# Designs tried in a protein design chat: VH-VL binders against q0atu2. Part 27

Target 1, 119 residues: q0atu2
Amino acid sequence: MLDKKARIRTSREYRNVFEKGKRLSGRFLIIYYVENALDNNRFGFITNKKIGMAVIRNRIKRQLRAIVREYQGQVKNKHDIVLVARAGIGKSSFEGMEKDYIAIMKKAGLFARNANKID

## First folded at step 1 (VH-VL)

Design h26 (framework fv_iluzanebart)
Fold by ESMFold2-Fast, scan of step 1:
Structure h26 (fold): chain C 119 residues (1-119), chain A 121 residues (1-121), chain B 107 residues (1-107)
Amino acid sequence: as target 1 above (119 residues)
Amino acid sequence: EVQLVQSGAEVKKPGESLKISCKGSGYSFTSYWIGWVRQMPGKGLEWMGIIYPGDSDTRYSPSFQGQVTISADKSISTAYLQWSSLKASDTAMYFCARHLYKDFWDSFDYWGQGTLVTVSS
Amino acid sequence: EIVMTQSPATLSVSPGERATLSCRASQSVSSNLAWFQQKPGQAPRLLIYGASTRATGIPARFSGSGSGTEFTLTISSLQPEDFAVYYCQQYNNWPLTFGQGTKVDIK
C-alpha cells in the first residue's frame, strides 16, 4: 500500500496533473504526469465503471497500487503521476499490467537507469 | 442507463440573455466532466468548454472565453451554458456531452439531443 | 491549437463497399484520437477512441488505425445506415479540436 503522502487525494490535484501534465498511452494504462514542487512522488488511480463491476475495479486498483509500490524506487523524484485504467485492463493478467506499466514509465523517461523492481 | 437531456429550442432577439440546460442521469454526475459543443447550421463541430460539476472547475476554448458562461448545479445534476447578450452569429445547435473517463477530460461517450438556438431580429 | 484535417470532404460509395477516411493532425496527438458519426438532425455518436478501440455497441465493420499525426477510419462493408458525416477529434492537447468532417454519401 502507498503512504498517504504519496497519494493524490483531491479533484483539484488530479486536474492539475491533467492540465499541466504530459500524456502517454499503453495497452492497458494511460499515464498523466507532471513535475511537482514537493520532495516526493504522488500517484493517483482512476478505474472507470466501463472496466466492470466494483469488485473488478477494486481488484484492478489494488493491483495497480501494488505494482506502483513495487517500482516506486525507480521513479524519478518530484512527480505527480495519474494512472488511468483502460476498458481492456479487466482482461489483463497481473503480469500484463506490470509489463505495461514498466513500458510506459520507461517511454516517459520517468524511470532511473534501471527499470527493475525495488531490490 | 446514462442519459443527458437538454432543454428545448429557443428563439431570441439580438441583445437578449439566455441560459440552456443539460441534465444528467444514470451515473455519478459529480464524477464526470461535461462539455459543450457548437454546430452552426450546415457546419462542423466546435469545442466550447467543459465543467467538472464536483467543484465547478471550468475550462473554455480560447475562441469562446468571455463569450459564454458554463456552470453546473450538482444538487439537480444539471449543467448550463449561458449568454449575457446574444448575437445573430450565436444561431446554432448546442450539444452537451459527458467525458469518456471518470474524473478526467478526454473524448465523449454520451451526448445530449441538442438545443437549437435561433437568434434573429 | 492543434488543427485536424480530414480527407476527402465527400466520399461516394455503394452499399457493401469499403470506405476509408483519413484524418491528419498538425502535430502529434499520440493515440489520443476519436472518431464520431453524425446523421442529419442527430447528436454525434462515438465510434472509436484511442485511435483503434471500438466504443461499446459499435459494429466490427468499423476499425481505426494510426498514431502520431496520420489516422484512418475504415468501414469494411458499408451498410445503408452508415451514410453519415464522420468527424475525428484529438484529446491529446487543450483545447480539444475536431476535424471539419467527411461526408459519406451514396454513389
Scores: ipSAE 0.005, ipTM 0.549, lowest interface PAE 14.2, mean pLDDT 86

Design h27 (framework fv_iluzanebart)
Fold by ESMFold2-Fast, scan of step 1:
Structure h27 (fold): chain C 119 residues (1-119), chain A 122 residues (1-122), chain B 107 residues (1-107)
Amino acid sequence: as target 1 above (119 residues)
Amino acid sequence: EVQLVQSGAEVKKPGESLKISCKGSGYSFTSYWIGWVRQMPGKGLEWMGIIYPGDSDTRYSPSFQGQVTISADKSISTAYLQWSSLKASDTAMYFCARQIDYSLFDEYFDYWGQGTLVTVSS
Amino acid sequence: EIVMTQSPATLSVSPGERATLSCRASQSVSSNLAWFQQKPGQAPRLLIYGASTRATGIPARFSGSGSGTEFTLTISSLQPEDFAVYYCQQYNNWPLTFGQGTKVDIK
């Protein structure tokens, strides 16, 4: 589970990332990211109704949080990052989502070293 | 000071191509979607499609898929709506509008361009 | 696609009176509904989003309510500048869809 302080919680905080940040699209994920003035990273998650029913959206959100938690030690410090699930993510495997996350984080220059499941 | 400024009115013949523009200013152009909305004379509003200029992610309404092309040039903060071959039924006012994207349920249009009137007649 | 139906087509009211406009969705859109005002020759202007949140600069006389499939826009004391066409729009599902509009006209 992500530390409480590592979560983006308010609409205002999400708006800041969208207004000032960069955007990168992967196969199943879009990330918006911006450097923050804090000593830690914060993550937000968006799974809109286009993905599917609540059961699917809740599953995807849980799986994305698990992926982010697993790789959090590899993310360069001082960033606010919002993950937006694309409509096709509902048909993806956990490993497919994980691979996409690693690819987009590397492309964004947000990983400090080669991604690995075990930190 | 957010502004969307659209290109001027166009008068065209059926079969001609056309490209109209929507220039954003006063905000980070690459951080918001730009949508296109058609309003036929005396009728209501129809959503045509939307583009995210930061990565050119483009989505069309099924009614407009294949009928128009939406594009953007982020170096000049401008979005475009293009027809390869106009029809008389394309006669309408075309609006661009900025879409906020900061929350799960906040995908609404907040700022609008002034509109571009396109008249297609023989 | 989700069909948005507005009623009445035309609403005739006098200045100072209350105006109530209805919008119905063919399936639930939760609270993902916006209201726009359009005056002749002008672009639409955002009034309400999230069914009930007023946009920046919109006077307090405008209020929105509802969720699911039934929504209402209320103008508590109609001013001369409020005579316009009003559109509801759902943003719960793609494609985005608008109602056909309600014209608020002077009595």
Scores: ipSAE 0.015, ipTM 0.584, lowest interface PAE 7.5, mean pLDDT 86

Design h3 (framework fv_iluzanebart)
Fold by ESMFold2-Fast, scan of step 1:
Structure h3 (fold): chain C 119 residues (1-119), chain A 122 residues (1-122), chain B 107 residues (1-107)
Amino acid sequence: as target 1 above (119 residues)
Amino acid sequence: EVQLVQSGAEVKKPGESLKISCKGSGYSFTSYWIGWVRQMPGKGLEWMGIIYPGDSDTRYSPSFQGQVTISADKSISTAYLQWSSLKASDTAMYFCARLEDYYDSEGYFDYWGQGTLVTVSS
Amino acid sequence: EIVMTQSPATLSVSPGERATLSCRASQSVSSNLAWFQQKPGQAPRLLIYGASTRATGIPARFSGSGSGTEFTLTISSLQPEDFAVYYCQQYNNWPLTFGQGTKVDIK
């Protein structure tokens, strides 16, 4: 899991990212991201009821946090980043979500050019 | 097996409205963008726009913004392309296609419908 | 808008010969380039994506190469069923754009 200081915690902080941030959509994820004044990145996660039951939403959140944690050392800039799960994410594999995350982060310019999972 | 099945050929007069359909099967319909592509007689392919059926997020090519409406009904796994008032210049083959890849609604079309021929003449 | 230019407009080859088709982007599209085949009266069919990856079920005689602005589709030993128009498509930048097509005629 992510450290407490690497998490977006309050509704005010989420609002700031949505209001002032940039938006990119992938197949399973939408990210909103904005530069922060801190010395670290922070991540937020949103799964709404359209995705499915609480068990499914909680599984998705856990998997997304695991993906974010795995690649956090490759994220550039000081940003607040919110991941919003799209309705179709419940049908995705872990690998599908991981690929979507990497692709979106590279497109956003938040990853190094060669940011990939190590063999 | 992934399939996209489109509605049948249409013959219309200028000024008439039209709505054509594209039904997906064999995959999670709400997990993929569906795009519409126009091919005028004897010409190449033109991307018109795409929709994500899971949340109805829709994006149009600048050339087609305001000319057509793209929509989807996820309860019946069907996407639509609609004109409020047809012109003779809308005569073309219209394809729907499923979009693969992950770059902010950018991607390549991996499966295609058979096409719907729309003929508009007086 | 990224403009995709294909050459030649038409290519006439005998069965068994090699055919090479070119696709040029007006600015870099990385490797985000796909190739499609369209036979008369049919929908387009995906051949190659990511510049060089063959789609499922596509024969090994089809290969793609290139990155950035210059791409090629090669058919190593053209078969009668390969008579078709071939299109490239970039998906690096919005809006998505297609080349104008190369028509491959069997001599």
Scores: ipSAE 0.007, ipTM 0.572, lowest interface PAE 12.0, mean pLDDT 86

Design h4 (framework fv_iluzanebart)
Fold by ESMFold2-Fast, scan of step 1:
Structure h4 (fold): chain C 119 residues (1-119), chain A 122 residues (1-122), chain B 107 residues (1-107)
Amino acid sequence: as target 1 above (119 residues)
Amino acid sequence: EVQLVQSGAEVKKPGESLKISCKGSGYSFTSYWIGWVRQMPGKGLEWMGIIYPGDSDTRYSPSFQGQVTISADKSISTAYLQWSSLKASDTAMYFCARSDEYFYDTEGMDVWGQGTLVTVSS
Amino acid sequence: EIVMTQSPATLSVSPGERATLSCRASQSVSSNLAWFQQKPGQAPRLLIYGASTRATGIPARFSGSGSGTEFTLTISSLQPEDFAVYYCQQYNNWPLTFGQGTKVDIK
């Protein structure tokens, strides 16, 4: 359950992130990100048909939302971030997706280098 | 005005190399995919592949992988389609088209170049 | 590779009449189906995506329907500028594939 205020919801908001933001590719994920004028972060999620069938895409989207929620407190405030799943993500484990997310967020400078989950 | 402008017609012999171009203007070039589509004389459309200029992520149709090279130079907002050694069977009209990152979830190929006619004959 | 089959190859209609074009996929493509219009000497133009959503600027006389393997493009009250070749395209699976086209010709 990612909070409603933390979600990118409209086509215009997604387009703004794509056109004005930076792009960074990981192994299974691509992120687009831009600083916003709000007091919070917002996340968007894209799972294309090339990943696989609806059941696989829905599983991946749910898992990505869970990962984002888990590490929400470690992300630098005031950013709009869109996660795009790459075709190969369907073959990844949950741990593999989580590892890729942490790596790409650190590389983007959006995640503290030594950020750790407590418990 | 959002526009894709392609290079002019080419007449080549088998075995020659060729590089054709597709220049984007009026939009953020690095924020959209550029796809290439072949149309042989009197035939339908064939999707060849696609490139994301922002990071050069390139994907090919299996039928065209190894046959052509797709590349882009983001400093001049231009995508390229290249052959190392042309064959008579490469005679066709080649179109470029932009696609949103969300090709499967939004409007697909919404802006197209005018086409580049490539003729390969002895 | 998913094979797209269009029928008929040529459809002869008079201005003001309705034209219905069919597109069949060799396996399910869900609703991930687009329709393009091409006139001689011109690039293709996007008409419909998502099987039934009109692209920006496309007149209401163009409508799409279907899902899975069977799709239809309907042009109500055909205008002189609508005589062209129409292609369907699936984007459910890589590689993307087009049908062979239906030519809409004047009777």
Scores: ipSAE 0.012, ipTM 0.548, lowest interface PAE 8.9, mean pLDDT 85

Design h5 (framework fv_iluzanebart)
Fold by ESMFold2-Fast, scan of step 1:
Structure h5 (fold): chain C 119 residues (1-119), chain A 121 residues (1-121), chain B 107 residues (1-107)
Amino acid sequence: as target 1 above (119 residues)
Amino acid sequence: EVQLVQSGAEVKKPGESLKISCKGSGYSFTSYWIGWVRQMPGKGLEWMGIIYPGDSDTRYSPSFQGQVTISADKSISTAYLQWSSLKASDTAMYFCARHEDYYESDLFDYWGQGTLVTVSS
Amino acid sequence: EIVMTQSPATLSVSPGERATLSCRASQSVSSNLAWFQQKPGQAPRLLIYGASTRATGIPARFSGSGSGTEFTLTISSLQPEDFAVYYCQQYNNWPLTFGQGTKVDIK
């Protein structure tokens, strides 16, 4: 999973991103993002009851963390980013979620021009 | 910081309509589910349903489907629970609660103070 | 729906004693189980989630254990302020369901 320092840990930190951040929607994901005063990026993950039962939400959350981990080297530094899973994500494939993540991060200007998995 | 404030107690007759409210503050209202819980006098807690205010997606517990309407007005950060025709069996304390889904908690962690609804002839 | 059954219905414990409360689910809920405390005239307060994780601000004397269908809440040294009804709740499946509650009476 992501290093503990790369994770948003408190409800206060989540609230800060939601209240002060920019928002972009993809097909399966919404991201909220704001520049932080740290030397690293932090990620948060929200899989609300709109998606389905806890077992489905936990699977989605694990898959999203894996996707974020694979591409973390392509993300512009000093950002707090919260991924919110949209309704319907439970019917998506891993590849579908991955493609959506790359597309939304590029559109937000948070990715390098050629976003690739860590070699 | 995070606060849910519910409307005041109501005394009604059977057949009357009623709409009670739950106002959120101190957080992004459209980013969290709001749930409604019934507690009948001397009884335990029952989930009635939940709403996602950002798009008004609403889910009801089977026992409450068709019995009540849950809605939200995101412009004033307020969720509602409504009855078209009250019954004496609707006499209860009604709580609203906010869903906080971060890490693995996935639970309703902030609660309103409750609204007492009394329905009698 | 998943039925949650709590026992005992009522537990009378002196201050300083240990209290053990049980919760059973009619089918597996994994570790997706929470415990709430409700005092007379108040809204419920989250104590434990994920079967064993204490919520923010909850004293160390409260602990939870179990997985699957059998769960326990333990209060290691009961304080006068612990007089309350305690509810378990599963959040593994929709609809969300509560147990009927265990009343802890602190004499």
Scores: ipSAE 0.006, ipTM 0.552, lowest interface PAE 10.3, mean pLDDT 84

Design h6 (framework fv_iluzanebart)
Fold by ESMFold2-Fast, scan of step 1:
Structure h6 (fold): chain C 119 residues (1-119), chain A 122 residues (1-122), chain B 107 residues (1-107)
Amino acid sequence: as target 1 above (119 residues)
Amino acid sequence: EVQLVQSGAEVKKPGESLKISCKGSGYSFTSYWIGWVRQMPGKGLEWMGIIYPGDSDTRYSPSFQGQVTISADKSISTAYLQWSSLKASDTAMYFCARQDYEEFYSDAFDIWGQGTLVTVSS
Amino acid sequence: EIVMTQSPATLSVSPGERATLSCRASQSVSSNLAWFQQKPGQAPRLLIYGASTRATGIPARFSGSGSGTEFTLTISSLQPEDFAVYYCQQYNNWPLTFGQGTKVDIK
């Protein structure tokens, strides 16, 4: 489970990320992201009615939280990041969502440098 | 291939009714909003309104509220734009376009129909 | 409603030259701004969304910048196929609104 402090919880906080943040689209995901002043990362998740019925939306949300939790250590600190699921995500595998998340986070420059990388 | 295909050109007289269509294919039709955009001859683009086919939630531009009706039939992946009584000033190209929209965010129109030319003259 | 104003109305440039198109919003639209290209007899084509993100399949010579109320579309080296009218659109507030267009005339 993703820690309470690492979650974007209020409509105002979500609106702030959408209004001030940068946007980047992946295959199944869109992320909106902005630096925060809180010394920790916070994540939000939007699974709108376009994805399907509540059972499907809840499953996708749980899987996205699990993916975010797994890779939390790689994310550059002090960011508010909102993941928005695209319509096609309901037909994706867990592995497909995971690969898309990694790809978009790397493209956004939000993954911290790996110690084994050379300039 | 993701596409929106619109009905053919129409030539009408003032006072006649008209219903034009926009059929989606290659994607989940009920998962996106369909917007309608008017372009009068030699003029720019005007947003008329938008519908979510999954539940028929419809929103109109104030300039077009009461002038047209937007509807959708999700069983055949088709959205409609309808006039009860056409005016000469309705002469224009009408485009449908797909958009992802929600309360806290919106996206641009990414897929467009080819357009339906409507000519209204006496 | 938010009024979108584009300038210039018409831009005449030679192939290979840079074109810079401006779009101004009467109120802040954050980064929720798109640019469309429309060629004669065709539907609009999405070029840029989120003020600066290039749509899939759009050549690298197209770039967008700006936020809030002032936005720019740049075409770094105009090609003959870039002859078109360009529209900006805000999708921050209902009703959605378009600029009046900038015609790029290439000779």
Scores: ipSAE 0.018, ipTM 0.572, lowest interface PAE 7.3, mean pLDDT 86

Design h7 (framework fv_iluzanebart)
Fold by ESMFold2-Fast, scan of step 1:
Structure h7 (fold): chain C 119 residues (1-119), chain A 122 residues (1-122), chain B 107 residues (1-107)
Amino acid sequence: as target 1 above (119 residues)
Amino acid sequence: EVQLVQSGAEVKKPGESLKISCKGSGYSFTSYWIGWVRQMPGKGLEWMGIIYPGDSDTRYSPSFQGQVTISADKSISTAYLQWSSLKASDTAMYFCARTEDSYYFEDYFDYWGQGTLVTVSS
Amino acid sequence: EIVMTQSPATLSVSPGERATLSCRASQSVSSNLAWFQQKPGQAPRLLIYGASTRATGIPARFSGSGSGTEFTLTISSLQPEDFAVYYCQQYNNWPLTFGQGTKVDIK
């Protein structure tokens, strides 16, 4: 659902973000983020077995991609960002994940001030 | 059966070059990283570096960068550790070990080679 | 780099006794911690990964616990074959780092 150029695609690229990036934890999400030398942002998504069964992990991955796509215009340019779903995310609503994403991105200083209509 | 088989013991003089090997079998060699770990006599384990044979991406521990070269030949499922000029302080057991190429922080070493003893006499 | 510190350096126990080994990280490694056993002349053998998950074929008497900076390996009823050196390894950050080891010796 995201442009292929906006995706972190290889294990090597994920490892680079983990090793060189900053880390910030939210309620349901952890982000790892680092400035890149590209003209665009790239996003990666990690949903591990601790979250639950494949049907839950697949739902969460789709929902996270949809959230990221919805707010991609508000993200400061030239960053590689990996979203790691925490175990508790399986119990969250779409709205809960969206709120957590907005909060963590704002706390990281990665969001423009008009990313959310509710302060 | 997953196996990592290392080359035999080496006895060398300071200043000599050396290349030791680690051959993987029983798994997809290009899908896992191969790490190199040093153990000096009577001491613990030190990670030296790691290589992904699928594209030869190589990462070194800061302590070993410039001291050694890590390489791999995926056509024969073999990774290498090489010194251009050995020092007496390189005397140690050298292990290769496998870790998964994973998005999920699975960098623990699950299978190990038997070790190659390198003795550099002064 | 993250420094891993193990204690005690040597643990003297009798067969059948419980052995408890400690591993401390200089900063949080979450649950990204593994335990290895090494016998003289042999390569290390993976015992535990993810702080508490036993590797395939590892006896139930081995258990791991902890998260963040404090970790424990417990051997509930030490067998003669368990006398060895034990190492912890963090894999949360590169460079990967090991503790200095705890030698489990016969009392």
Scores: ipSAE 0.007, ipTM 0.572, lowest interface PAE 9.4, mean pLDDT 86

Design h8 (framework fv_iluzanebart)
Fold by ESMFold2-Fast, scan of step 1:
Structure h8 (fold): chain C 119 residues (1-119), chain A 122 residues (1-122), chain B 107 residues (1-107)
Amino acid sequence: as target 1 above (119 residues)
Amino acid sequence: EVQLVQSGAEVKKPGESLKISCKGSGYSFTSYWIGWVRQMPGKGLEWMGIIYPGDSDTRYSPSFQGQVTISADKSISTAYLQWSSLKASDTAMYFCARDYEYDTLEGPFDYWGQGTLVTVSS
Amino acid sequence: EIVMTQSPATLSVSPGERATLSCRASQSVSSNLAWFQQKPGQAPRLLIYGASTRATGIPARFSGSGSGTEFTLTISSLQPEDFAVYYCQQYNNWPLTFGQGTKVDIK
C-alpha cells in the first residue's frame, strides 16, 4: 500500500498529468508523467473496462501499487506519474507487469541509472 | 462542455425498423464508452449494452443480445441503437450515457443524453 | 446476473428531515456501486460512485456508505429539489444491473 501523500487523488490532478505530461507505452502499461512542484512523487493508477470487470481491474490496481511501492526509492523525485493498464495486462503475470514497469521507467529516464529493487 | 444529444421521439408500427442516435460533443468521443439504457413506462432502468467507439468493442446484456444492434460512427461522434423489427414491448424511453474510460476518476455513466421516446403501436 | 434490491419502494419524508435509502446486492460488488437521481421527465444524474465518493457538483448533504452487499444512501436534510426516484447500480460484473428504485416523496 502506498503512503496517502504518494497518491494522485483528485480528478483535476489526473487530468493535469494527461494534459501536460509526457507519454510512454510499454507492452502492458502506458505511463503519463510530469514534474510537480512538491517535494515528493505521486502515483495514479487507471484500469479501463477493456481489461475486464471490476474484480480483475481491482486486482491489477493492487498489483501495480505493490510494484510501484517496491521501486519507489529508485524514482527521480518531484514527479506525478499515472500508470494506465493496457487491455492485455489481464493475461500477464505479476512478474510480467513488474518487468514492463521497470523497462518503461528506465526508458522515460525516471529511474536512477543503476536503479534496482529496494529492500 | 460535455453533451450527449439524442434524436427525437419516434412513433412506429410493429415490424418496422428503427435507428436512433446519440451524438457526443465537448470531449474525446473515441476515449469513452457509450452505454444504452431502457426505461419502460413507469418502470426502472435496464442496461442494454455498451460500445467503445475507438475500436467498436461492444458488450450486450444477455436480455438484449440479438434484440438490438449497437454501433458507432467515430467520424461524426455518434452512437446508434437499432432494431430490425420493432415489437409493442419495445415501447420505452431510451437513454445513452457516457461511461468513464478512467474508471477511478468520476464513475460510471457520468453524463446522460436527454432520452428518446419510442412508441410502438398498431 | 447480480440482482440489486432497493428498500423501501417509497419513502415519505418532510423537507429538512433525513432520508436513508438501502441497496442490497445478491453477491459482493466490493465498492463498485453508484447512486443515481432521476426527476420526472429527466435523465438520471450520477450522485455517488465507488459507494461513497460524491460526483462533481453533488451537494454535501448526499453521502453513501457500505461495501460488499449492503449499501446506504443518506440525504441529511432534504430540500424540495431532492424529491425524486433514486437508483443504485453495480458495475463490478457484466451485465451492469440497476436496483428497481426508491421513490422519495413529500409527506
Scores: ipSAE 0.026, ipTM 0.666, lowest interface PAE 5.6, mean pLDDT 88

Design h9 (framework fv_iluzanebart)
Fold by ESMFold2-Fast, scan of step 1:
Structure h9 (fold): chain C 119 residues (1-119), chain A 122 residues (1-122), chain B 107 residues (1-107)
Amino acid sequence: as target 1 above (119 residues)
Amino acid sequence: EVQLVQSGAEVKKPGESLKISCKGSGYSFTSYWIGWVRQMPGKGLEWMGIIYPGDSDTRYSPSFQGQVTISADKSISTAYLQWSSLKASDTAMYFCARVEYDDSYFEYLDYWGQGTLVTVSS
Amino acid sequence: EIVMTQSPATLSVSPGERATLSCRASQSVSSNLAWFQQKPGQAPRLLIYGASTRATGIPARFSGSGSGTEFTLTISSLQPEDFAVYYCQQYNNWPLTFGQGTKVDIK
């Protein structure tokens, strides 16, 4: 799904985003985000035990990666962004998760133009 | 300290245009939706619509679609409510309010402006 | 549109007594319900959200309960400063809708 270069992979990197980044809550998602010094965006994904069994958490994680990949070109460059799934995400459809992602990214100012929503 | 400060009272005649404002401070203005609520004299509260100032995404209550225009200027942290042609029935107090998320994953109104009284008479 | 109905329309109680205000939704709104207080000449003030969570700075005498279609706001040991109109508001469905209000007058 996402290239290795576009993934937050180490616990140290996750902690840096949590400690230095801004936090915004959506319906089913929380994002933590901070500007990085790289020439690309990096994404991290966290699904905790409150969501459900490992098989459910893994399904949610795969669907979130697919959503992030689809909208990757619309995200302002040079950010580290961590998506944390809230307990209620299991109630959501794929379309519901996608809508929530777009809404929180807009709220964060990381999606810049109306044309991105029309198309 | 979160504050929403609205423009002063307006007295207008039917057919005139009007634009009132709501300025946010003490928070990231582009990170929260702003809602508008109408209260006619001696009556209750009516939901009009919302705007996301970061990209001007706007949603109207069906009762107000086409009746008013909601807009925002993020460079000065200000949201607007506008009429192209006022009617006597637009006489009301107009409030703006910030939208926040609760632990149940839904949006609620937390901070309110002081209100703008609009009087439309011949 | 979800219709919110409040009862009673007016309520008069003596200082120190309990006031109980009701709010009914025409369809389930889960716990996505807020209560607002409005004093004459002032903007509404958030009291309760999520049906039962007190907003910051709201006195403990205000409490909310209920879920689905039936909700209650309780004011224990009513104070003279609690003279106001109280509105319930659902935020479960678009458009957001308010009840017609309950006026609380202290005898």
Scores: ipSAE 0.000, ipTM 0.531, lowest interface PAE 14.3, mean pLDDT 84

